VH-VL binders against G-type lectin S-receptor-like serine/threonine-protein kinase SD3-1 (SD31). Designs and how they scored, part 19

Target 1, 127 residues: G-type lectin S-receptor-like serine/threonine-protein kinase SD3-1 (SD31), of Arabidopsis thaliana (Mouse-ear cress) (p93756r25to151)
Amino acid sequence: EIQLGSKLVVGENTLWVSNNGDFALGFFNPPGLLNRFSIGIWFNSNSIPYDQRKVVWVAGAGVVVSDNSSYFELTRNGELVLFDSLLGVPVWNSKTNRFSVSSALLRDDGNLVLLKDREEIVWQSFG
Below, E stands for the ipSAE of ESMFold2; O stands for the ipSAE of OpenDDE; V2 stands for 0.75 times the mean of E and O plus 0.25 times the DockQ between their complexes.

## First folded at step 9 (VH-VL; framework fv_gevokizumab)

Design zb6 (from za6 with heavy chain S31T S60Y S109Y S110G, light chain N93D; at its last look DockQ between E and O 0.06; V2 from the best seeds 0.00; counts 0 for: pae O 11.6 > 2, placed apart)
Fold by ESMFold2, look of step 9:
Parts: structure tokens; sequence; C-alpha cells
Structure zb6 (fold): chain C 127 residues (1-127), chain A 124 residues (1-124), chain B 107 residues (1-107)
């Protein structure tokens, strides 16, 4: 499980990974854009180069950030936030700050979910 | 040691096709991590990026010349080629090939190794 | 297209001088900028990437700075081997574009 306060930063090799390892969530450079970055979920296979792994979900339907210090955070208020550090504003937000989120989980089916009491799904990426 | 070397015709007549080859060693386009690209420096002008190609075969072109450019690779020979059709005097330049660093997580970050360049003159 | 402008085409300096070469982008480029050194008969050399990161093997007297549209390359104490042409290049968006170059000459 992904705890409140967990954070991913553009350019780092860190990822949020499903329990069985089949899916990963992280920053990537979308094809056809030079230095623009999205947060996405992809099939996680070491035999496939990162840039050829299939992306199955992208936050905000492809919203991008352009600064190396931009980040994606599960805030202590229970929100997923994609923050553009150059602009100094969030570019995407799950809008879950009043849902009593206790954690997130990247499920083995590739669905990112936000949990209340570590059990109840109150938000999901595929919904 | 990573090295790139351009080869070309030296002299080309207007309206003909210019063909250039970049031969490289010390790295490969069989795996991720790099593009190989072409840059030119016309007389009296600065540098102009023309195109680059990734190990996957993905290609990107300067849109101002795209209709005349073809970039391709021969991975087994460690070569990348560029063709420019219908050349004019404006295509007279020194042509460079270069390795371009790319990473899935951080994107593009510099042309880290260049060839020496090859002069191509277009004259009637 | 993002235009890169190096307002000085040539600059005269002496060994030991502190030299600053400027580069301006026509729009913000988010520090996606590299600096190159070009000498006759030598391959072009990458000096700085991401505006301020020193490339491996480049002497520490070279540094890069700037943000937004305005970027600089600084040589803190000029050496004989530093007389060359320097150009900036942005990689914020396609097409990749270069400044016109600044030739650094012996006074």
Amino acid sequence: as target 1 above (127 residues)
Amino acid sequence: QVQLQESGPGLVKPSQTLSLTCSFSGFSLSTRGYYVGWIRQPSGKGLEWLAHIYYSGSTYYNPSLKSRLTISKDTSKNQVSLKITSVTAADTAVYFCARVRYDWFRGYYGMDVWGQGTLVTVSS
Amino acid sequence: DIQMTQSTSSLSASVGDRVTITCRASQSISNYLSWYQQKPGKAVKLLIYDASNLETGVPSRFSGSGSGTDYTLTISSLQQEDFATYFCQQYDDYPLTFGQGTKLEIK
C-alpha cells in the first residue's frame, strides 16, 4: 500500500508497483513530446523497454508537467495531486480531500484506488 | 570509446538527392537510451537540427524540411543515413551527426557525442 | 518554433578573464538548454545540460545558469584552450533549435 505523504518526482526511477509486480505507476515522457511528462500506469515487465510498455491509464487524460522538480503526491489530506513546480500550481487533483482516504493501492489489475480505513474504495482510476 | 563519423559526396548538383551516412561505434541503436540525429551548419548561419531516429525506428523531422528529408538506420552496421531531395544552394553546409541522450523518465538531455562534420557543397 | 538568440556574435578576452556568454529563448524553456563548444578540426563538445549540469569531463571553470528565457554560460578563469565558438541549444519543444553562436577570441 501507498501511504499518505508518498511522492514521485519527474526524472527519478522510483515507481509505485502493484503487489504482484505486474503494474507500475510513474512519470513518463509521452511519445511525440520532447520534455513533457505525464503520470501513468503501465504493464511492468523487465523484458520490455520502458518506452515500449503499454500505458493503460494517464492522470487527467494526458495532462503534462514540464519541470524536473514536478511531482505526483498522495497528500496527507488524501488527495492525489499532480503538481507543476514551474507554474507553482496543481495541474490535476483527484478531489478526494473530504473522503477520509487512509492509503492508496495499485491493484494487480492495474486499477489505482484510494481507500478509506484501508478497505473501502472511495476513488479509482478506471472509474 | 564512442565515436561518430559522417560520410557524404562533397559536391552535389542542384535538384539532385543528397545522401549522408553516419557510422558509429561504442554504442548501438539496438537498445534504448539514444537517438542519432543530423544537424547542419550552413555558411553564414547557425546550426540547424534536421532529424533524429530512435532504436525503435521512431523518427522526428524538422518540419521546415520534412517533405525533403528521410532518416533511416541499419542497426546491424551501426549506421544512420539521411537523404535530402531536391537540393539547392541553400543546402550547402557542414553536416554533423550526433548521439542524443534520451531516458523514459527524464526525456532528452543533450547531444553528448558529435561527429567531425562533412562539408557538402551544392553548385551548378 | 522556439528561437534562441545569442546577442553577441564575437567576444574578445584574455587568458584569466571571467567570461559570460548569454542566450535568450523566445519563450520559457524550463531549463531544457545545453551549451556546446565548437573548435576547428575538433568534434563539437557538450559542456552543460539542463541549463546548469556540468557534463562529465568538462572543467569546473565552466558553469551554466539561468531560468525562463534567459541563460548564461560562464567561464570563471579563461584558459588558452577555451578560445572557441559556443552555442546554446534548447530541447523544450520540437524542433530542436540552436543559438547562432558566440566566437570567443584572444584579445
Scores: ipSAE 0.470, ipTM 0.819, lowest interface PAE 2.2, mean pLDDT 89
Fold by OpenDDE, look of step 9:
Structure zb6 (fold): chain C 127 residues (1-127), chain A 124 residues (1-124), chain B 107 residues (1-107)
Amino acid sequence: as target 1 above (127 residues)
Amino acid sequence: QVQLQESGPGLVKPSQTLSLTCSFSGFSLSTRGYYVGWIRQPSGKGLEWLAHIYYSGSTYYNPSLKSRLTISKDTSKNQVSLKITSVTAADTAVYFCARVRYDWFRGYYGMDVWGQGTLVTVSS
Amino acid sequence: DIQMTQSTSSLSASVGDRVTITCRASQSISNYLSWYQQKPGKAVKLLIYDASNLETGVPSRFSGSGSGTDYTLTISSLQQEDFATYFCQQYDDYPLTFGQGTKLEIK
């Protein structure tokens, strides 16, 4: 379970991983872009090289950020936000600040869900 | 107290460049979470957003006017400038600058402080 | 671009009245909606942000509601100083766009 205020930072190369380890959420380089980053979910198979792992979901349909200090955050307001530190602006937002989000979960099926009262799904990546 | 004040030429001839300045106080555009934007309003009409400049210096423009707009800032003077090239009668309006507040944890808080506006008339 | 449409361009009311101004977006804007008050010779004033949050210093008689594409600004009991033009504005996507305004006049 991902707590409000949790953050992934490009330069830190951190990931959110599903409980069974089958899926990971983190920054990756879109094809052809060596110094740009998107935030997405991929099937986390040890049998597949990192650069060949299929991304099953991308926030913002191709939105990219630069700068190692850019980050993806579950805000305290209950929104997933991709922030471009170079631009100084959010470039993607789940727009879930009205759903009383209490936490997030990367499910074992690869679906990232935002939860109300730690139970009710109010947003999902696959939805 | 946050304040913004627009200044402009008042009158501009067609095809010329309109230069506007927004002088502000009570906050710094070097501080994360603040933008300064320009909005205009033709007489008797609605508001039209023109451009933003962020604390980082990044700029955002209304696509319909992007080719004619240039927004810039001088943080040391607490000023934001807007230039509009090749003006026509359609650019006659009251021009406002406003502070845009964004909180990372709570989201967009809107244009929370506005200047009084400055009238610019495009006429030969 | 997201088009913002206010149902009424002008509205007449009396002091003490409950007044409702509506705003419709051409697409869902996810509550990224602000309301502004404009009076001649005065700076535009932010009233409501995020559809229903009252800006600091704004009287409690103002309230905002709505979701999706439809939003409402309500003045529970109209005061003399409330006669003005009111604008909605979306910030769901760029370019930022405003409604055409609703002028609230004295009946």
Scores: ipSAE 0.005, ipTM 0.631, lowest interface PAE 11.6, mean pLDDT 90
ESMFold2 (binder alone), look of step 9: mean pLDDT 91; pTM 0.938

## First folded at step 10 (VH-VL; framework fv_gevokizumab)

Design zc1 (from zb5 with heavy chain S60Y; at its last look DockQ between E and O 0.87; V2 from the best seeds 0.00; counts 0 for: pae E 2.4 > 2)
Fold by OpenDDE, look of step 10:
Parts: sequence; structure tokens; C-alpha cells
Structure zc1 (fold): chain C 127 residues (1-127), chain A 124 residues (1-124), chain B 107 residues (1-107)
Amino acid sequence: as target 1 above (127 residues)
Amino acid sequence: QVQLQESGPGLVKPSQTLSLTCSFSGFSLSSRGYYVGWIRQPSGKGLEWLAHIYYSGSTYYNPSLKSRLTISKDTSKNQVSLKITSVTAADTAVYFCARVRYDWFRGYTAMDVWGQGTLVTVSS
Amino acid sequence: DIQMTQSTSSLSASVGDRVTITCRASQSISNYLSWYQQKPGKAVKLLIYDASNLETGVPSRFSGSGSGTDYTLTISSLQQEDFATYFCQQYDNYPLTFGQGTKLEIK
């Protein structure tokens, strides 16, 4: 379970991983792009080269950031925010601040869900 | 230590295909973390990036030359090859191969080790 | 394509001098800039990456700075072995492109 205030930063090899380990969420350099980073969910297998791993979801339908200080955060207000530090602005937002989000969970099926009262799904990546 | 060395024909006639080989040691393209690429330099001029290949086999080409370039690797021999078709005098240059540090999370870093280069002259 | 311009093609200096070489990109390259040293008959050497990071083994007299479109390589106190040609290279976008080089010669 992902707590409010949790953050992933470009250049850090930190991931949010599903309980069964089959899926990971994190920054990645999309193939064909140079030093541009997306935040997405992929099937987590060490047998597959990174650039060939199947991405099942990307925040903002391919939105990229271009600075190592950029980050993806589950804010204390309950929003997923992708922030481009170079631009100095959020470039993607789940717009869930009014849903009383209490936590997030990357499910074993690869679906990222935002939870109210740690139980009710109020937003999901596959939705 | 990491080393790369280029080999080529030295002389190629116009319209022929130029074949270059980069032999390297001290690292492997069977593991993540590296590209191997080609750069050329005409006499008295700057450097021009041509192409590179990732450990996974993914290839990238300079768009201005893409139609004439083919980069490939033989991991078992620690070699990367470059072919340039339909050469002209404009392809006369010293050709370098270089290793590039790269990872999926940090991206492209730098061409950290270069070969000595091999001169290729296109002439009738 | 991103054009990299080193306005100075050649520069004369003496041992002990402080030397500055500039590189300008046609657009912002977000500090994705490397500096290389080239000497005749020798392999090109990486000096600086990510605009300001000194490559391992490179003397501390070399430094890089800049942001946006403008970058600088500085040699604080020139040594005899530093006479060479220096290139900048952007890796912000494909295709990778180099400056035309600055040849540092003995005055």
C-alpha cells in the first residue's frame, strides 16, 4: 500500500511494486526518446530487457518529463501528480482531490487504484 | 579495462557498401547498461553521430543517413558492425566506435570509451 | 536537429592559463551536454557529462557549467597535455549532435 506523500523521482531506481511482484510502477525512458521519462506500469520480469518490457499504463497518455528532479507523487490531498521540474509545473494530475483518497495500491493485476478509507476504489488506472 | 577497436577496408569505391567492425573488450552487450555506437569525422571537421545499438538489440540511426545505415551486433564475438551503402566521397572520414552508458531509469549518460578510429577513403 | 555551436574554432593559450570554451545549442538541452577531448592518434576522451559532472579519472582542473542553451568548459590552469581539440555534444534529442570543435593551441 502506498501512503499519502509517497514520491518517485526521476533517476532514482525506486519503484512501487505489486504484492506479487508481477507489476511495477515507476519512471522509465521510453524507447525512441532520449532522456525523456514517463511514469508507467509494466510487467515486472527480469528476463525481459527494460526497453522491451510491456507497459500496460502510462500516466497522461504518454506525457514525459525531461529533468532528473522531476517526480511522481501521491499528494497529501490524495492526487497523483506528475511534476516536471524543468518546466516547474505539474504535467499530469489524477484530479482526485475531492475523493478523500487515503492511499494507493498497485494491484496484482497491474491496476493502480486510489482508495478511500483504505478500501473503496475511487480511481483506477484501468478505468 | 574497456577497449574498443575499429576495423575497416581503408579504401572503398563510390557506390559500394562500406563495412565496419567494432571489436570490444572489458564489457558485454549481453547485459544492460550500454550502447555501442558509431561516430565519424571528416578531415578537419566535426563529429557526426551515425548509429548505435543497445544490448537488447534496439537500434537508432541518424535520420540523415538512416536509409543507408545498418548497425548490428554479434554478442558472442563482442562485435558491432556498421554497413553504409552507396558511398560517395562525402563518406570519407575517420570512423569511431564508442561505448555509451545508458540505463532505463537514468537514460543516456555519455560516450565514455572510444576506439582509436579507422580511416575510410572513398575514391575511384 | 539541435545545432551545437562552438563560436571559437581555435584558441591560443599558455601553460598555466585559465581557459574557457563555450558551446551553444540551438535550443535548450536541459543540461544533457558532454565535453570531449580529442588528440591526434588517440582515442577521444570523455571529460564532462550532464554539463557539470567530472568523469572519473579526469583532472579536477576541468569543469563544466551552464544551463539552457549555453555551456562552458573551463580549464583552471592549462597543462601541456591539455593542448587538444575539445567538442561538446548534446544528448537531449535525437540525432545526437556535436559542436564543430575548439582547437586549443600553444601560444
Scores: ipSAE 0.737, ipTM 0.915, lowest interface PAE 0.8, mean pLDDT 95
Fold by ESMFold2, look of step 10:
Structure zc1 (fold): chain C 127 residues (1-127), chain A 124 residues (1-124), chain B 107 residues (1-107)
Amino acid sequence: as target 1 above (127 residues)
Amino acid sequence: QVQLQESGPGLVKPSQTLSLTCSFSGFSLSSRGYYVGWIRQPSGKGLEWLAHIYYSGSTYYNPSLKSRLTISKDTSKNQVSLKITSVTAADTAVYFCARVRYDWFRGYTAMDVWGQGTLVTVSS
Amino acid sequence: DIQMTQSTSSLSASVGDRVTITCRASQSISNYLSWYQQKPGKAVKLLIYDASNLETGVPSRFSGSGSGTDYTLTISSLQQEDFATYFCQQYDNYPLTFGQGTKLEIK
């Protein structure tokens, strides 16, 4: 379960992983782009090379960031924010700062959800 | 110690297919972290990137030559091969292979180790 | 395609000189630029990556700087082994492209 304030940074080998380990959320370099990065969810299998894993969701439908200090954060206000540190601006957010989000969960079906009271889904990636 | 060595024909006639092999040691294409790629340099001219291949088998080509190029790997032999079809005099160059630092999480950073190059002349 | 221009094809200098070699991109490349050294009969050598990071084993007299479209390689106190051709390369986007090279010659 992903707590408020949790953060992923481009170039750090860290992921948010579903409870059973089947899905991962993290930065990836989209095919055909060199040093541009998106946040995506993919099936987390060691038998599939990273660049051939099927990405099932991408934040902002393909929005990219441009350096290794850019980050994806579940803010303390309950928003998912993708921030481009070179440009100094957010490039995407979930727009959930008024939804009383208490945490996020990457579910075992690959759906990223934002939770109120750690149980009520108030936002989801598949929606 | 990481080393790459190119091999290929010295002389090729126009319209033939040019085949090049890069043999390398000190690393493998069995896991993430590197491409192996091909670069060429016509005499007294700059460098031109041709193609590179990842451990997964994913390939990337210079679009100006894409229809003529095929890059492939043999991971068990630590080899990467390049074929260029229908060669002309414009394909006369020194051909280099190089290891490319690349990662899904971090992207491309450098061609960090190069071979010494092999000259290919296209002449009737 | 992103064009990389090294306006100076040849540069003469003496041992001990401070040398600056420039490279200009046709669009911003966000510091995704490397510098290489090429000597006849030797493998091409990586010097600088990400515009300013010195590759391991490269002498500290080499440095890189720049941003956006304009980048430089600087050699402080030139040594005899530094006479070579220097190329920049961008990796912001495919296709990967190189500058035409700057040959550093003994004066």
Scores: ipSAE 0.391, ipTM 0.789, lowest interface PAE 2.4, mean pLDDT 89
ESMFold2 (binder alone), look of step 10: mean pLDDT 90; pTM 0.933

Design zc2 (from zb5 with heavy chain Y55W; at its last look DockQ between E and O 0.80; V2 from the best seeds 0.62)
Fold by OpenDDE, look of step 10:
Structure zc2 (fold): chain C 127 residues (1-127), chain A 124 residues (1-124), chain B 107 residues (1-107)
Amino acid sequence: as target 1 above (127 residues)
Amino acid sequence: QVQLQESGPGLVKPSQTLSLTCSFSGFSLSSRGYYVGWIRQPSGKGLEWLAHIYWSGSTSYNPSLKSRLTISKDTSKNQVSLKITSVTAADTAVYFCARVRYDWFRGYTAMDVWGQGTLVTVSS
Amino acid sequence: DIQMTQSTSSLSASVGDRVTITCRASQSISNYLSWYQQKPGKAVKLLIYDASNLETGVPSRFSGSGSGTDYTLTISSLQQEDFATYFCQQYDNYPLTFGQGTKLEIK
């Protein structure tokens, strides 16, 4: 379970991982781009090199950040925010501040969900 | 040990197509994340990036030469090829191939291993 | 395109000297800069990547610094084998571009 205020930062190689370890959420460099980064979910298999792992979801489909200080955060207000530190602006937002989000969970099926009262799904990546 | 070696015709006539081959060993384009790229250097001048190819087949070209460049790979032979059409005297240079490290979390990094280069002269 | 400028095309120095080579980008390149060493008849050698990271196997007398548009390669105590041409290269955006090079010659 991912707590409010949790943050992933470009260059730190930190990941949010499902309970069974099959899926991971984190920054990656999309092929064809030069030092630009997206937030996505991929099948987390040690038998497949990172650069060959299948991405199953990308926040904002095509949105990228361009600085190593950029971050992806589950805010205390209950929103997933991708922030470009170079531009100094958020570039993607789940728009869930009114849903009383209490936590997030990367499920074992690769679906990232935002939960109300740690139970009710109010937002999901596959939805 | 990682090694790259360029091969070419040495001499090409104007308007012809220049074909170069980069043979490499000690790594695979598909095992990690690597690019193989081409760089050239006219005598007494700086380096000019031409193109590179990734294991996935994705390519990138210098816009100033894109219309004349074609980069390709043969994974089974550990070779990368570059073709330059309609050559002129301006294409006379030493041509290098190099391996580029690629990291999924950091992207394009550096050309960490280079070939020794092959001289190509364009002349009538 | 991003232009890389090495204002000094040639530099004379002696063994033991501290040497500094400068590279300037036409726009900020966010530390996406590498330094290379070139000697006649030999393969180009990577020295520094990401502005300040020393490549494995490169002597510690080499170091890189800088930010934004201005970057520096430093050799703390020049050795005989260090006389060569040095190039900077940006990989912030395509097309990849190199500086014109700085030839380090023996005084």
Scores: ipSAE 0.458, ipTM 0.849, lowest interface PAE 1.0, mean pLDDT 93
Fold by ESMFold2, look of step 10:
Structure zc2 (fold): chain C 127 residues (1-127), chain A 124 residues (1-124), chain B 107 residues (1-107)
Amino acid sequence: as target 1 above (127 residues)
Amino acid sequence: QVQLQESGPGLVKPSQTLSLTCSFSGFSLSSRGYYVGWIRQPSGKGLEWLAHIYWSGSTSYNPSLKSRLTISKDTSKNQVSLKITSVTAADTAVYFCARVRYDWFRGYTAMDVWGQGTLVTVSS
Amino acid sequence: DIQMTQSTSSLSASVGDRVTITCRASQSISNYLSWYQQKPGKAVKLLIYDASNLETGVPSRFSGSGSGTDYTLTISSLQQEDFATYFCQQYDNYPLTFGQGTKLEIK
């Protein structure tokens, strides 16, 4: 379970992982781009190299940030925010600040969900 | 052990097509993690990146030459080729191929293994 | 296009000297910079990637530093085999571009 205030930073190589380990969420470089990073969810099988694992979701349908400690945060007001630190602006957010989000969870089916009261889904990555 | 070797015609007449082949061993473009690229160096001058190709067939070209360049791969033969159309004396150079390292989390890093280069001269 | 400038085309030095070679980018390249060594008749050799990371098998007398637009390659104690031409290269944006090279010559 992902607590309010949690974040991932380009270059730190940290991931949010589903409970059974089958899915991971993190920054990756889309092949063919230079100094551009997306947040995505991919199959996290240990026997498959990261760059051969299928990406099942990308925040903002392919928005990217640059490597200047750009980050993806579940803010304390309950929004997922992708922030480009070079541009100094958010490039995507979940628009969930009014949804009373208490936490997030990357589910074992690969769906990233935002939860109210740690149980009610109020937003999800798979629409 | 990773090795790359360029082969080319040595001499090419102006207006013809220059064809180059990079043969490599110790890695494959059927697996992720690498590109193969072409770089050239005219006599006494600096290096100029031309193009690279990834395992998926994704390509990138130097825009100053893009209309004249074609990069392709033959994964079964461990070869990457480059064609340059309508050559002139300005295309006289040593041509290198190089492996480009790619990391899922970091992205493109560096040309970690190079061939020794092949000289191509464009003259009448 | 990002221009890479090596202000010095040639340096003379002796074995044992500390040598620095500089490279300046026309815009910030966020440490997406590599250093290469080129000798006649030999394959170009990667020394440093991501501005400061030493490539496996490269002697520890080589180091890279810098950020933003200004980068340096340092050889802490020059050896006979280090006389070569050194290039920087950026991979922050396409097209990939190289500095014009710095030839390190025996004094």
Scores: ipSAE 0.671, ipTM 0.840, lowest interface PAE 0.9, mean pLDDT 90
ESMFold2 (binder alone), look of step 10: mean pLDDT 90; pTM 0.935

Design zc3 (from zb5 with heavy chain F105Y; at its last look DockQ between E and O 0.65; V2 from the best seeds 0.00; counts 0 for: pae E 3.6 > 2)
Fold by OpenDDE, look of step 10:
Structure zc3 (fold): chain C 127 residues (1-127), chain A 124 residues (1-124), chain B 107 residues (1-107)
Amino acid sequence: as target 1 above (127 residues)
Amino acid sequence: QVQLQESGPGLVKPSQTLSLTCSFSGFSLSSRGYYVGWIRQPSGKGLEWLAHIYYSGSTSYNPSLKSRLTISKDTSKNQVSLKITSVTAADTAVYFCARVRYDWYRGYTAMDVWGQGTLVTVSS
Amino acid sequence: DIQMTQSTSSLSASVGDRVTITCRASQSISNYLSWYQQKPGKAVKLLIYDASNLETGVPSRFSGSGSGTDYTLTISSLQQEDFATYFCQQYDNYPLTFGQGTKLEIK
């Protein structure tokens, strides 16, 4: 389970991983986009080349950041925010601040969900 | 120790196809983390990037030459090949191959090891 | 395409000198900049990557700095083996492009 305030930063090689290890969420360099980074979810397998990994979800449908200080955060007010540090602005937001989000979870099916009271799904990546 | 070595015909006639081979050791293009690319340098001039190939087989080309370039790899031989079709005098240069560090999470970094280059002259 | 400009094509210096070589990009390249050393008959050598990271095995007298469009390679105390041609290269966007080079010669 992902706590409010949790953050992923470009270049730190950290991931949010599902309980069974089958899916990972993190920054990646999309093929063809030199040194641009997206935040997404993919099937977590070392047997698949990086550039051939099937990404099942990308925040903002192709939104990218280009600075290694950029980050993806589950904010304390319960929003997923992709922040471009070079631009100094958020470039994507789940807009879930009104849903009383208490935590997030990357499910074993690859679906990222935002939870109210650690139970009710109020937002999901596949929705 | 990582090493790369270019080999080519030395001399090619105009309109013919130039074939180059990069033989490398000290690393494998079956493992993640590397590109192998080609760069050329006309005499007394700067460097020009041509193409590179990833361990997965993914390729990228300089758009100005894409229609004439083909890069490929033979992992079992630790070789990367480059073909340039319809050559002219403008293709006369020293051709280098180089290894590039790449990470899916950190991106494209630098050409950390180069070959010594091979001169190719296009002349009738 | 991103143009890389090394305004100084040649530079004369003496052993022991502090040497600075500049490189300018036609647009911001977000520190995706490498420096290379080229000597006749030898393989091109990587010196600096990501604008300021010293490549393993490169002497500490080499350093890189800069941001946005302007970058600098510095040799704090020039050694005899440092006389060579130096190139900058951007990897912010395809196609990858190089500066024209700066030849460092003995004064």
Scores: ipSAE 0.714, ipTM 0.910, lowest interface PAE 0.8, mean pLDDT 94
Fold by ESMFold2, look of step 10:
Structure zc3 (fold): chain C 127 residues (1-127), chain A 124 residues (1-124), chain B 107 residues (1-107)
Amino acid sequence: as target 1 above (127 residues)
Amino acid sequence: QVQLQESGPGLVKPSQTLSLTCSFSGFSLSSRGYYVGWIRQPSGKGLEWLAHIYYSGSTSYNPSLKSRLTISKDTSKNQVSLKITSVTAADTAVYFCARVRYDWYRGYTAMDVWGQGTLVTVSS
Amino acid sequence: DIQMTQSTSSLSASVGDRVTITCRASQSISNYLSWYQQKPGKAVKLLIYDASNLETGVPSRFSGSGSGTDYTLTISSLQQEDFATYFCQQYDNYPLTFGQGTKLEIK
């Protein structure tokens, strides 16, 4: 489970993973863009050859950041924020700061959810 | 362990097509990780990026020459080729191939290994 | 296109000197900048990537700094083998572009 204050940073090669390991959420470089990065969810199964793995969700429908210190954070206010550190501006936000979010979870079906009281879904990536 | 070697005609007449081959070892373009690109340097002048190609076959070209350039790869031979059509004296240069690191998480970084270069002269 | 300008085309120095070579981009390039060394008769060598990261095997007397549009390469104590031409290059956006070079000559 992903706690408030958790962060992923461009270039750190860190991921949020589902419990069974089948899905991962992290930064990647979208095809056709030079050194621009999106946050996405992809299949992470060892049984799928690396050349057949696909990104199944991207925050903000492909919004990008341009700096290798940019980050994706579950803020202590309960928001998912994609922040471009060079521009000093969030480029995407889940808009959940008033939803009483307690944590996030990347489910075994690949759905990223924000939880209230660690059980009630108040936001989801596939919804 | 990683090395790149350029091969070319040495002399080409104006209006002809220049063909260059980069042969490399110590890495491959069969999976993610690297581009191979071409750069040229006219005598006493700066460096000019021409094109690069990724393992997927995805290509990028310098727009100032794009209509004259074709980059391609032969993954089984560890080769990347560049063609430049309709050459003029302005295409006289030393031509380099270079490897570029690419990482899914970190993106494009730099041209980390270069060939020695091959001189191509365009002259009647 | 992003223009890269090295305002000094040549620079004379002695062994042991501290040398600074500058490079300016026509727009912010987000530290996507590399420095290269070119010696006559030798392959071009990568020194610095991402503005400040020293490439493996490059001596620690080389360092890179800067941000935004202004970048520098510093050699803290010049050695005999450091007399060469130095280029900056941006990889923030296509087309990839180089500075015109700064030739470092023995004084």
Scores: ipSAE 0.251, ipTM 0.745, lowest interface PAE 3.6, mean pLDDT 88
ESMFold2 (binder alone), look of step 10: mean pLDDT 91; pTM 0.940

